# VH-VL binders against q96il0, part 90

Target 1, 167 residues: q96il0
Amino acid sequence: APERGAERRDTAPSGVSRFCPPRKSCHDWIGPPDKYSNLRPVHFYIPENESPLEQKLRKLRQETQEWNQQFWANQNLTFSKEKEEFIHSRLKTKGLGLRTESGQKATLNAEEMADFYKEFLSKNFQKHMYYNRDWYKRNFAITFFMGKVALERIWNKLKQKQKKRSN
Key: E = the ipSAE of ESMFold2; O = the ipSAE of OpenDDE; V2 = 0.75 times the mean of E and O plus 0.25 times the DockQ between their complexes.

## First folded at step 3 (VH-VL)

Design u9 (framework fv_ebrasodebart; at its last look DockQ between E and O 0.20; V2 from the best seeds 0.00; counts 0 for: pae E 14.3 > 2, placed apart)
Fold by ESMFold2-Fast, scan of step 3:
Structure u9 (fold): chain C 167 residues (1-167), chain A 120 residues (1-120), chain B 108 residues (1-108)
Amino acid sequence: as target 1 above (167 residues)
Amino acid sequence: QIQLVQSGAEVKKPGASVKVSCKASGYTFTNYYISWVRQAPGQGLEWMGWISGYSGDTNYAQKLQGRVTMTTDTSTSTAYMELRSLRSDDTAVYYCVRDTNYLPESHDYWGQGTLVTVSS
Amino acid sequence: QAVLTQPPSVSVSPGQTASITCSGDNLGSKYAYWYQQKPGQSPVLVMYQDTKRPSGIPERFSASNSGNTATLTISGTQAMDEADYYCQTWDDSTGYEVFGGGTKLTVL
């Protein structure tokens, strides 16, 4: 396994690409797609009066984003590497070079590529199933806390409105 | 530094229960699964089950269903494995392993192992 | 109900190539993993996803997986490679992880 600070070979980078939202933003901002995961990161606005419940929701969403970014960065790199290896292997088996007469990368027909896609899906089926299970549970937790935060905000607005009318 | 530290060796009588702990450090505990693998003296590796560090969802080996329970305490980044109704053939070194079903590496960090001896 | 079969032992002379096989029904449709275990130590992952090597594992280690057989190959075998080697995969229908019985590599 890769250790912190160890040289990495054929593994996806951990973490989220750095991005900066526009200055003076008072709302969450969605960045450009990450280089490795192709997912758009969200920069969460932190209000000065953030409640403990709001902080818990934000941290849960940030943690889920980091987990999701790591998974898809790794999956995308694995797909690309195994696809290239499959193409090279099949071309070698046929006695063909890696490039055509025109200098383009040699490729396989759709029928042969279908074999790769079937194999890749089969090999990764269990991994994707576990990802989906955790993704649903993380989304459920996020939705639950979003509901709690929404109720807290409604309650606080009602308290402020009532207090303002009582004064 | 990523590390899994397990509780110390235990000696139990047949019919008793044992609970082994595995304290994780150096990574986000909730982003990984913890697998439990045991090895009887002079024998091979036997998978017992895994638990999600996030949800607490478990998957147990068929032969151990009903006797094993895996849990986590996310506040202390600790996983637990409890085995009940111990038999002499449960004598083994028990390992916790950081298992990344979402990542290409599987069982990439192992605890030091906990020897559980079941003797009459 | 996946079962992985490994030879109990393999012997090789120093500097020669060692090959350890792992057989299972349609194993090539699954990812295979390889672990090295030395006496009194925890296992160490030496190969993952059929052919990939973790950082820190020597280039001498390589592997393949096709059909019913996965193979771990150690080129230029050294005395330090003497250990028990285990293959591992997952059963898609149950979600169970399955280990092979292990192969003792002896370097003579």
Scores: ipSAE 0.372, ipTM 0.743, lowest interface PAE 3.6, mean pLDDT 84
Fold by ESMFold2, look of step 4:
Structure u9 (fold): chain C 167 residues (1-167), chain A 120 residues (1-120), chain B 108 residues (1-108)
Amino acid sequence: as target 1 above (167 residues)
Amino acid sequence: QIQLVQSGAEVKKPGASVKVSCKASGYTFTNYYISWVRQAPGQGLEWMGWISGYSGDTNYAQKLQGRVTMTTDTSTSTAYMELRSLRSDDTAVYYCVRDTNYLPESHDYWGQGTLVTVSS
Amino acid sequence: QAVLTQPPSVSVSPGQTASITCSGDNLGSKYAYWYQQKPGQSPVLVMYQDTKRPSGIPERFSASNSGNTATLTISGTQAMDEADYYCQTWDDSTGYEVFGGGTKLTVL
């Protein structure tokens, strides 16, 4: 049921989405990512006395975030390449150059770009469907383990209160 | 050290089945797909399908639909490909390849290949 | 179903430039990948995402992808470059991976 990836639609030049789970990419999937400098490793905090169950949860979250960030980094590369070629193809059809008189990259109007966005989403439907299924399965597992960790912590607090009475 | 190690060569008769194993090591198995690619003697590469290391979801080439089954065992980081109702034109080297969840990602690590010979 | 077409063979003299083409409908809108395979060996990735070269692949290897054609170029071709070369992309409608038929490069 998730936020439907606020990062999938939003552009955030100077900030990050408030709906983003920790460690999700802040890069707009519209622009090209710099994979080497923008794909720096993300490290989760490790508590001093982490239980085996807490460790399983942390590792699952780390692996899921890495998997998700890798997916969107590569989607952004594919999107950027196809967007640029679409623009170049339409400019050539109009008999226009790739750059304006001032040297800026030529672009298309919003209506023309909407055609690209629709075609790109349609072409990638299968890939996104499998991604969504894997994402839901991973997210369900994370939620389940969060519940188990919460119950473990409550149980440990009750045991500690019982110990104080006997002292 | 990323490595894909496949099971040994097989000789089968037409109509039989074969199951090739592919044990992965050196990476988080559940973060990647495994693709299967085959190559008949003297012929080119043919994609057979892929399977998710996490969910077990599959996508099979249309030519092989109904004859192929791909599975994984995440506890041993092992992928399996079973091809049924074997024909002589199924004689090929079968490769497992690490594939990412990211199309159009490349196949960056290949198993050593498993020769399957189907002969009368 | 998408199809990638390669010439079945290309011959080149040592030290000369070899060019291997890969033709497919609207191929330039997708990434193209190239693999080298020597007899008895698994394929090896030699170019990815149209123009990028993996670490350990000689600078003699380059590639391009525009329109309907991707091209693998080997400059200063050496005897050790003799191999089969495959291009690869995907089919937009099915998501299936597609390989070209392969090109045997012979260095005389």
Scores: ipSAE 0.000, ipTM 0.479, lowest interface PAE 14.3, mean pLDDT 77
Fold by OpenDDE, look of step 4:
Structure u9 (fold): chain C 167 residues (1-167), chain A 120 residues (1-120), chain B 108 residues (1-108)
Amino acid sequence: as target 1 above (167 residues)
Amino acid sequence: QIQLVQSGAEVKKPGASVKVSCKASGYTFTNYYISWVRQAPGQGLEWMGWISGYSGDTNYAQKLQGRVTMTTDTSTSTAYMELRSLRSDDTAVYYCVRDTNYLPESHDYWGQGTLVTVSS
Amino acid sequence: QAVLTQPPSVSVSPGQTASITCSGDNLGSKYAYWYQQKPGQSPVLVMYQDTKRPSGIPERFSASNSGNTATLTISGTQAMDEADYYCQTWDDSTGYEVFGGGTKLTVL
C-alpha cells in the first residue's frame, strides 16, 4: 500500500532557522531573517556555569522568540493568502483574467486594496490586541530578569574581589 | 505529537466542587492558551473560558463567573478547571482545548473529555 | 453577546453536496471556525479562518463567510461525514468564544 505522503500542513513550519553558530562562540548570535516571519532568530549562548536565574532568562527569551516567530510567520502567510484570494475574487467578479494583456499579474487599484486592508485589519484586530498585550508582558519580564541577572553578576564579581583581597 | 490528556470521570453531589486537569504535551505550553468547553448530554458546545499558559490571565464566560476558576502549572504543563457549587445542569463532558489566540487555527487540539456527573 | 444560529439538522444523499449555514450579526467581519463531532468523540477542527482547511481534512470540505452567514460545504458527501457540525466565532467586545447550536448532518 503506497505510504500516503503526509500532506504537509500549510502551517508555517515551526522551522526555527537551524542557524548554528560557531561552536566556540561565547555570545548570542543573530541569524539571517526567517523566510516566513522575516524575523532574525537569535541563538542564545549557554554559559558553562549558567546560574538558575540566567537559565530562567534564557528560557524565557527562547520561548518568546519562538512565540514571535510563530506569530509573524503565520500572520504573513495569512496575509499573503487572503490578499491573493481577495484579488482573485475581485478580478473574477470584474470578468478580468489573472494576467494582463502584457502577461503581468493583474492587480487591483489602491481603492479596492484599501477595502482588503480594512477587512483584514478588522478580522485580525482581536488577535493583534492579544499579541500586543502579551508582547509587552513578555518583554517586561525579559527586561526585569535581565536586570536581575546583571545585579547577580555584579554581586558575584564583588564577592570574588573580596575573597582575593582577603587572601 | 501534541496531546491533551484529561483526568478521569467524576461523580459529584450538588453543591460540591470538581477540579479537572489537562496535561499538555508536544508543544511549548506557555506560548498557547487553554480553553475549556463543556457539552451537556445531547446538547451543543458551550465555551467556559480560557487561560493564558504564559501569564495565567483568564477570561470566563459570564454565566460561570464566580463559580469557575482556571489555573495552570507551567512546570508540569498542566491546566486545571475548577467548578464550584455544582448543579445538575453542570452534568457534562468537559473538554480542554489548545487555543491559538495568535495563530490562524483555533481549538486545534482537544482533550479526550472528562465526564462530570452531578447527581443527588 | 453574539449568537450564532445553525439549522438543527441537514440531510443529504451520498455523493451530493451538503451545505450547513451559520448566521450571526456581522459574522462576515469576523473569522468563522467549523468543528466536526462524531458520537462519543471530541470535536475536530475542520475549517479555520473562514476558508482554510487544516491538514488531514479532505478537500471535499470547504467554507465561506460573507455578510452575516458562514457556510460549510461538503462536496461528494460520504457516510463518514455524518456528524454534528458547529460553527464558532468570537465576540470582540468581551473576548468570549461563541459556538453555534450545532447541526446534525445525516447521510441518507
Scores: ipSAE 0.802, ipTM 0.901, lowest interface PAE 0.7, mean pLDDT 91
ESMFold2 (binder alone), look of step 4: mean pLDDT 89; pTM 0.918

Design v1 (framework fv_ebronucimab)
Fold by ESMFold2-Fast, scan of step 3:
Structure v1 (fold): chain C 167 residues (1-167), chain A 120 residues (1-120), chain B 111 residues (1-111)
Amino acid sequence: as target 1 above (167 residues)
Amino acid sequence: EVQLVESGGGLVQPGRSLRLSCAASGFTFSSYAMNWVRQAPGKGLEWVSYISGSGGSTSYADSVQGRFTISRDNGKNSLYLQMNSLRAEDTALYFCARDTEYGDWSFDYWGQGTMVTVSS
Amino acid sequence: QSELTQPRSVSGSPGQSVTISCTGTSSNIGAGYDVHWYQQHPGKAPKLLISDNSNRPSGVPDRFSGSKSGNTASLTISGLQAEDEADYYCQSYDSSLDAYVFGTGTDVTVL
């Protein structure tokens, strides 16, 4: 939610990092976008009486987040590096400088960049197919465990209600 | 076909270091947590160390905490165990093992193991 | 540290049924953590035989079955065969140790 984890930015920072929520927080917290992946991490709350099933779900969600963050960090870094190499190579081949007459970085037009995007997508097709397969498998597993946790919580509430009535 | 192949074992003197490797193939290595499990000659299985798929989370058995370091290189499909300050009781066959998918916390595939003998 | 407790050995005749117990504590099996079983033939790596108390991986014969109740899990081998002679290990997770734990192991002998 926007209210829960929005970090305040009043002025340009002096290089000081933002602080994470305190360890005694009672709620999951959504952090700022990761520098490399551009994904927002979730910092999970660990309840005092966490059941084995709840712990498995939390660790599965944490592991899935780590996997997702690492995939996109690597993909974004590879994309940026190969894009710059492609632009430099094409400009050199044309006999053009890497900067314009005004000193700005020289760029390729959309038609020229289309070649790079086609090559990049083709080269990474299998990698993205494996990613999508694993992404769906992980989400099915998370949904399944969320269902199990929900059933466990319902069962525990029913047991509490039975004990309450027997008092 | 999932395969895990350990290497790096050998005879080493007490107090010295050894680095084990495990080469993985046949699956998306970065998507799976990995473990080291050891077995002393004629004894049972003992869990040694865990590493998450991204490498961001690690844990160790109390017997090796502070002496062993687990790491991975997902670009090379390789798992490592850096063993420092080795003791006679670290003598064992060391297996790398893959965590079963998605919260099962079992080991679905194991390597053949590499023998580490710590003796003076 | 404590391990999960298994009998040292179990024996049976071909075609009979044998059961191996795995007893834990309130910090592992008793807390509700799942139990997994491994088969290890001499000189070979362990093989996952049963996962999550009772699930059989592909390729494991249906004569192998698992169950769990309270602090104890059991592996049952029905229709015992000569190739079942192996060491069997249970495994779970212990919340107090924050670690995976293995059983002491059971040698199965076919008479």
Scores: ipSAE 0.345, ipTM 0.723, lowest interface PAE 3.5, mean pLDDT 85

Design v10 (framework fv_ebronucimab; at its last look DockQ between E and O 0.47; V2 from the best seeds 0.00; counts 0 for: pae E 5.3 > 2)
Fold by ESMFold2-Fast, scan of step 3:
Structure v10 (fold): chain C 167 residues (1-167), chain A 120 residues (1-120), chain B 111 residues (1-111)
Amino acid sequence: as target 1 above (167 residues)
Amino acid sequence: EVQLVESGGGLVQPGRSLRLSCAASGFTFSSYAMNWVRQAPGKGLEWVSYISGSGGSTSYADSVQGRFTISRDNGKNSLYLQMNSLRAEDTALYFCAKDTEYGSWSFDYWGQGTMVTVSS
Amino acid sequence: QSELTQPRSVSGSPGQSVTISCTGTSSNIGAGYDVHWYQQHPGKAPKLLISDNSNRPSGVPDRFSGSKSGNTASLTISGLQAEDEADYYCQSYDSSLDAYVFGTGTDVTVL
């Protein structure tokens, strides 16, 4: 993966809120669910002696998380908007107002909403196929680098043992 | 199938600004990081700038830090390079380059480049 | 200045093997960062030839091979052909610069 910027900031377009890890943490930690994507962010610890392989793995995982967060934040926003538009359109066609007699939002029954879900799924079929393809590609790469990092750590321990025997 | 087409180059005076564009097609643009790489006439390749697929991370070569800004519009499959305070040494053919599949810090596809000439 | 050193030019006859070296420092190749190679014909965009030290992308002939040891990476072209006449660039990442770095470039001529 490409090198990240010197200082990164989560912005409104990314949909991810900034979180701080607990003070004096030396490990990765998991934050609360993001309001837009409903996914829990992972904040990565950067060790002082990070190897090139460890750096590549960490950056790949961070980029994958940002990509995933953006996809679902946008998808959830689109779903909510189109759902509301569908409900309003159908209520108007039926000659009904947007509010019930009790002042609550008027809704459609399950059979009517099934039409929306079928239409939404159909319209987004290709988008979800490309998302799944890229998701599998990213996870394959992450798994591959995790294996390389594990082998590197084993090799480093073996080299350290050899040095101790030579002393 | 994968195509990258740069535009926006031209002749510009020192100290002025210029914005380059790169139109991408044939792949899921938002899934890949993008780069700008330049080549001065008769010279070698020099990496200029990087942007992650989401646009959340950017980086720059020391020679352009503080003067150039990389950005992208994933809805339009477009990459941009805003070049401010241009200098004669910025004269080069500017290539748009796509990151290889995840985890390889190499560039698998390149555009044909757009020529930027900074001269009085 | 480029950060990775390559010979200015290398020449060979058809059918011979030629090797191009790419020498870095402890902040890039010596630190363990992968090396990639690009081929550029006159007036054309660069083409990825070798990625991650030795991986050959689809469509690249078996005649091209890469290796890396210590501070140096090498690109070997076996069975040299007229179409191999081009400029070749290595590329890595430098931790001190926090940047991708290219080699000085090597012009390969087929005599």
Scores: ipSAE 0.583, ipTM 0.823, lowest interface PAE 1.7, mean pLDDT 86
Fold by OpenDDE, look of step 4:
Structure v10 (fold): chain C 167 residues (1-167), chain A 120 residues (1-120), chain B 111 residues (1-111)
Amino acid sequence: as target 1 above (167 residues)
Amino acid sequence: EVQLVESGGGLVQPGRSLRLSCAASGFTFSSYAMNWVRQAPGKGLEWVSYISGSGGSTSYADSVQGRFTISRDNGKNSLYLQMNSLRAEDTALYFCAKDTEYGSWSFDYWGQGTMVTVSS
Amino acid sequence: QSELTQPRSVSGSPGQSVTISCTGTSSNIGAGYDVHWYQQHPGKAPKLLISDNSNRPSGVPDRFSGSKSGNTASLTISGLQAEDEADYYCQSYDSSLDAYVFGTGTDVTVL
């Protein structure tokens, strides 16, 4: 009977770091920072005898990670775009070119950039509030399931010890 | 109030494609996984596809694997099902279903469904 | 298709108790995955009745109860009422398929 190795290649969405841990890994692996989100992805280990609770926990962690990756990738892109637009707009208003006489990219001073950061934070305040709320909800759920898994493991160990004593 | 409204159903010939949509309201759409479930006329419920809240994870029933694609636009609070290579067996009422909460793997809200009929 | 097995129909008189069984395999209910129950009236969308084996969502009457043992889950309807006439479906997850699975459905009739 051919071992149908169900390598269901979870086709990582095209933007997630293609970090593949070694096949013989028995633990979670942390990849390099993603180029868009700057978050380090975690490749979650799948135990051979994964319980339903462990699977639920793993899937929840994975989904939460993907959620975080997407949020920060989009946020960083938006930030970079708006920052560039702000700089260009201010330079234009000053009658300055996009490049200095030395050919370097023209920049704004710290005070001018402070205005950008203030405006950006104000504009995105609500978005960050929703993110934080959802972050807490997700992490609370993860922590709850971590507790359940821990209890399940303790119970299973106790049952095994009892069975060994009765034999 | 949570509302799910399916659309895009209709009569199609075998081998053709159809795209279903589900408009969601009344909850933070991106925070919940979404599903498609179908029901053939006079038959039971059949799970079709799952997509995570972020859209990064998807799964499919074997009966539709390689033919159907689930997607979502969280900015539009919309869920989609692209159905390719349609077969007579795909004839069903298609429901959009919301996951209850993290870890429950149950569906607390359902749309009214959109009917897909595949016939020659 | 891997389906959970339910009786085709169950009937009872008003005020009686009826029980619907849902039998799975070692890859779903028997593996320890939770069972959920749905009620579907004719021409209506399914409604979540019981989640996580025995949890009643808000708005579900206390006459509905769920339990699970081994490979079998059960839905009990106590004090059967005319409005309980509907199709009932159990649902779980199957690890071998990496898919949600529904039961074959049970038609409950009130005599």
Scores: ipSAE 0.258, ipTM 0.750, lowest interface PAE 2.3, mean pLDDT 89
Fold by ESMFold2, look of step 4:
Structure v10 (fold): chain C 167 residues (1-167), chain A 120 residues (1-120), chain B 111 residues (1-111)
Amino acid sequence: as target 1 above (167 residues)
Amino acid sequence: EVQLVESGGGLVQPGRSLRLSCAASGFTFSSYAMNWVRQAPGKGLEWVSYISGSGGSTSYADSVQGRFTISRDNGKNSLYLQMNSLRAEDTALYFCAKDTEYGSWSFDYWGQGTMVTVSS
Amino acid sequence: QSELTQPRSVSGSPGQSVTISCTGTSSNIGAGYDVHWYQQHPGKAPKLLISDNSNRPSGVPDRFSGSKSGNTASLTISGLQAEDEADYYCQSYDSSLDAYVFGTGTDVTVL
């Protein structure tokens, strides 16, 4: 695992936790929540005898996880940035500083913050709509491949039973 | 209508670097894996590199491993190939190719290609 | 680097059927990976002709068909037409190389 994102120079975060599951695990692992996306990554087991269909399913699940982590990491950063900008703008309009007299970060009340939440949801509605459609499409594809893998495993058991009987 | 437009090819000396770009339109770029495929003059097709839709997974042909870097900018609908330490055998027409639907490993749309010539 | 083996050339007269073979190994076609086919006219980009062994994308004439058995995939062009004169490539995935692999290519000539 790299310590830093030395290759890329963009402003986006690196996306995922540097969790390292136990070697020789025989099953998928769920890691700790990612700092930016607040999602728990799944670390997928690669069996020695992975079939082409099983490999397709695993890679589809890996890609979907990476896509989902990237989306929420970006949305969480955008949310945090726009929230602070909103608070700063409203405090400035009210003639207030960014800190209270005690040095703590000044905030807005719940009714004022409701305006931010409404504006944020409205602004991001289209992006979230496309995310939801793509999420369902990916989920249906994963389910389809899971079914194909299950049928393949049943068929292989029947074939091996047939082979052992004939030998 | 899916469109893939490659650019950045040219004549370069061995050992030098070149960066190819591919501008994509007509589909949700971030949903699909992308590939570079090359064809030396008068020769067949050779897969070069793969990048997943998110950009989180990449792979390379052994002949270019460690020298080429595939990347994408999903905000600009652009695919890139950074080619370092170029060799004469890298001389080819380079195609940008779109992977098909999720979990498929075929290439349903191709650009017209950009020519890279590596010679002394 | 591994390649899938195809005949160098195949020819036929208009209206005849021709078949192009694509032979792999136990690490690609023989392992059960799907085979895809591409048509490339001179000076043009490849075009996906058959995906997933036998699926014909929209806009591809039904005279093109594909199949796979064992280590070998086949592309059949029935009712050969002049515009079918092109190079044809098969493609699969190789697990030992962790790489996509193309066939050597077949030049189809219409007599």
Scores: ipSAE 0.222, ipTM 0.685, lowest interface PAE 5.3, mean pLDDT 83
ESMFold2 (binder alone), look of step 4: mean pLDDT 93; pTM 0.948

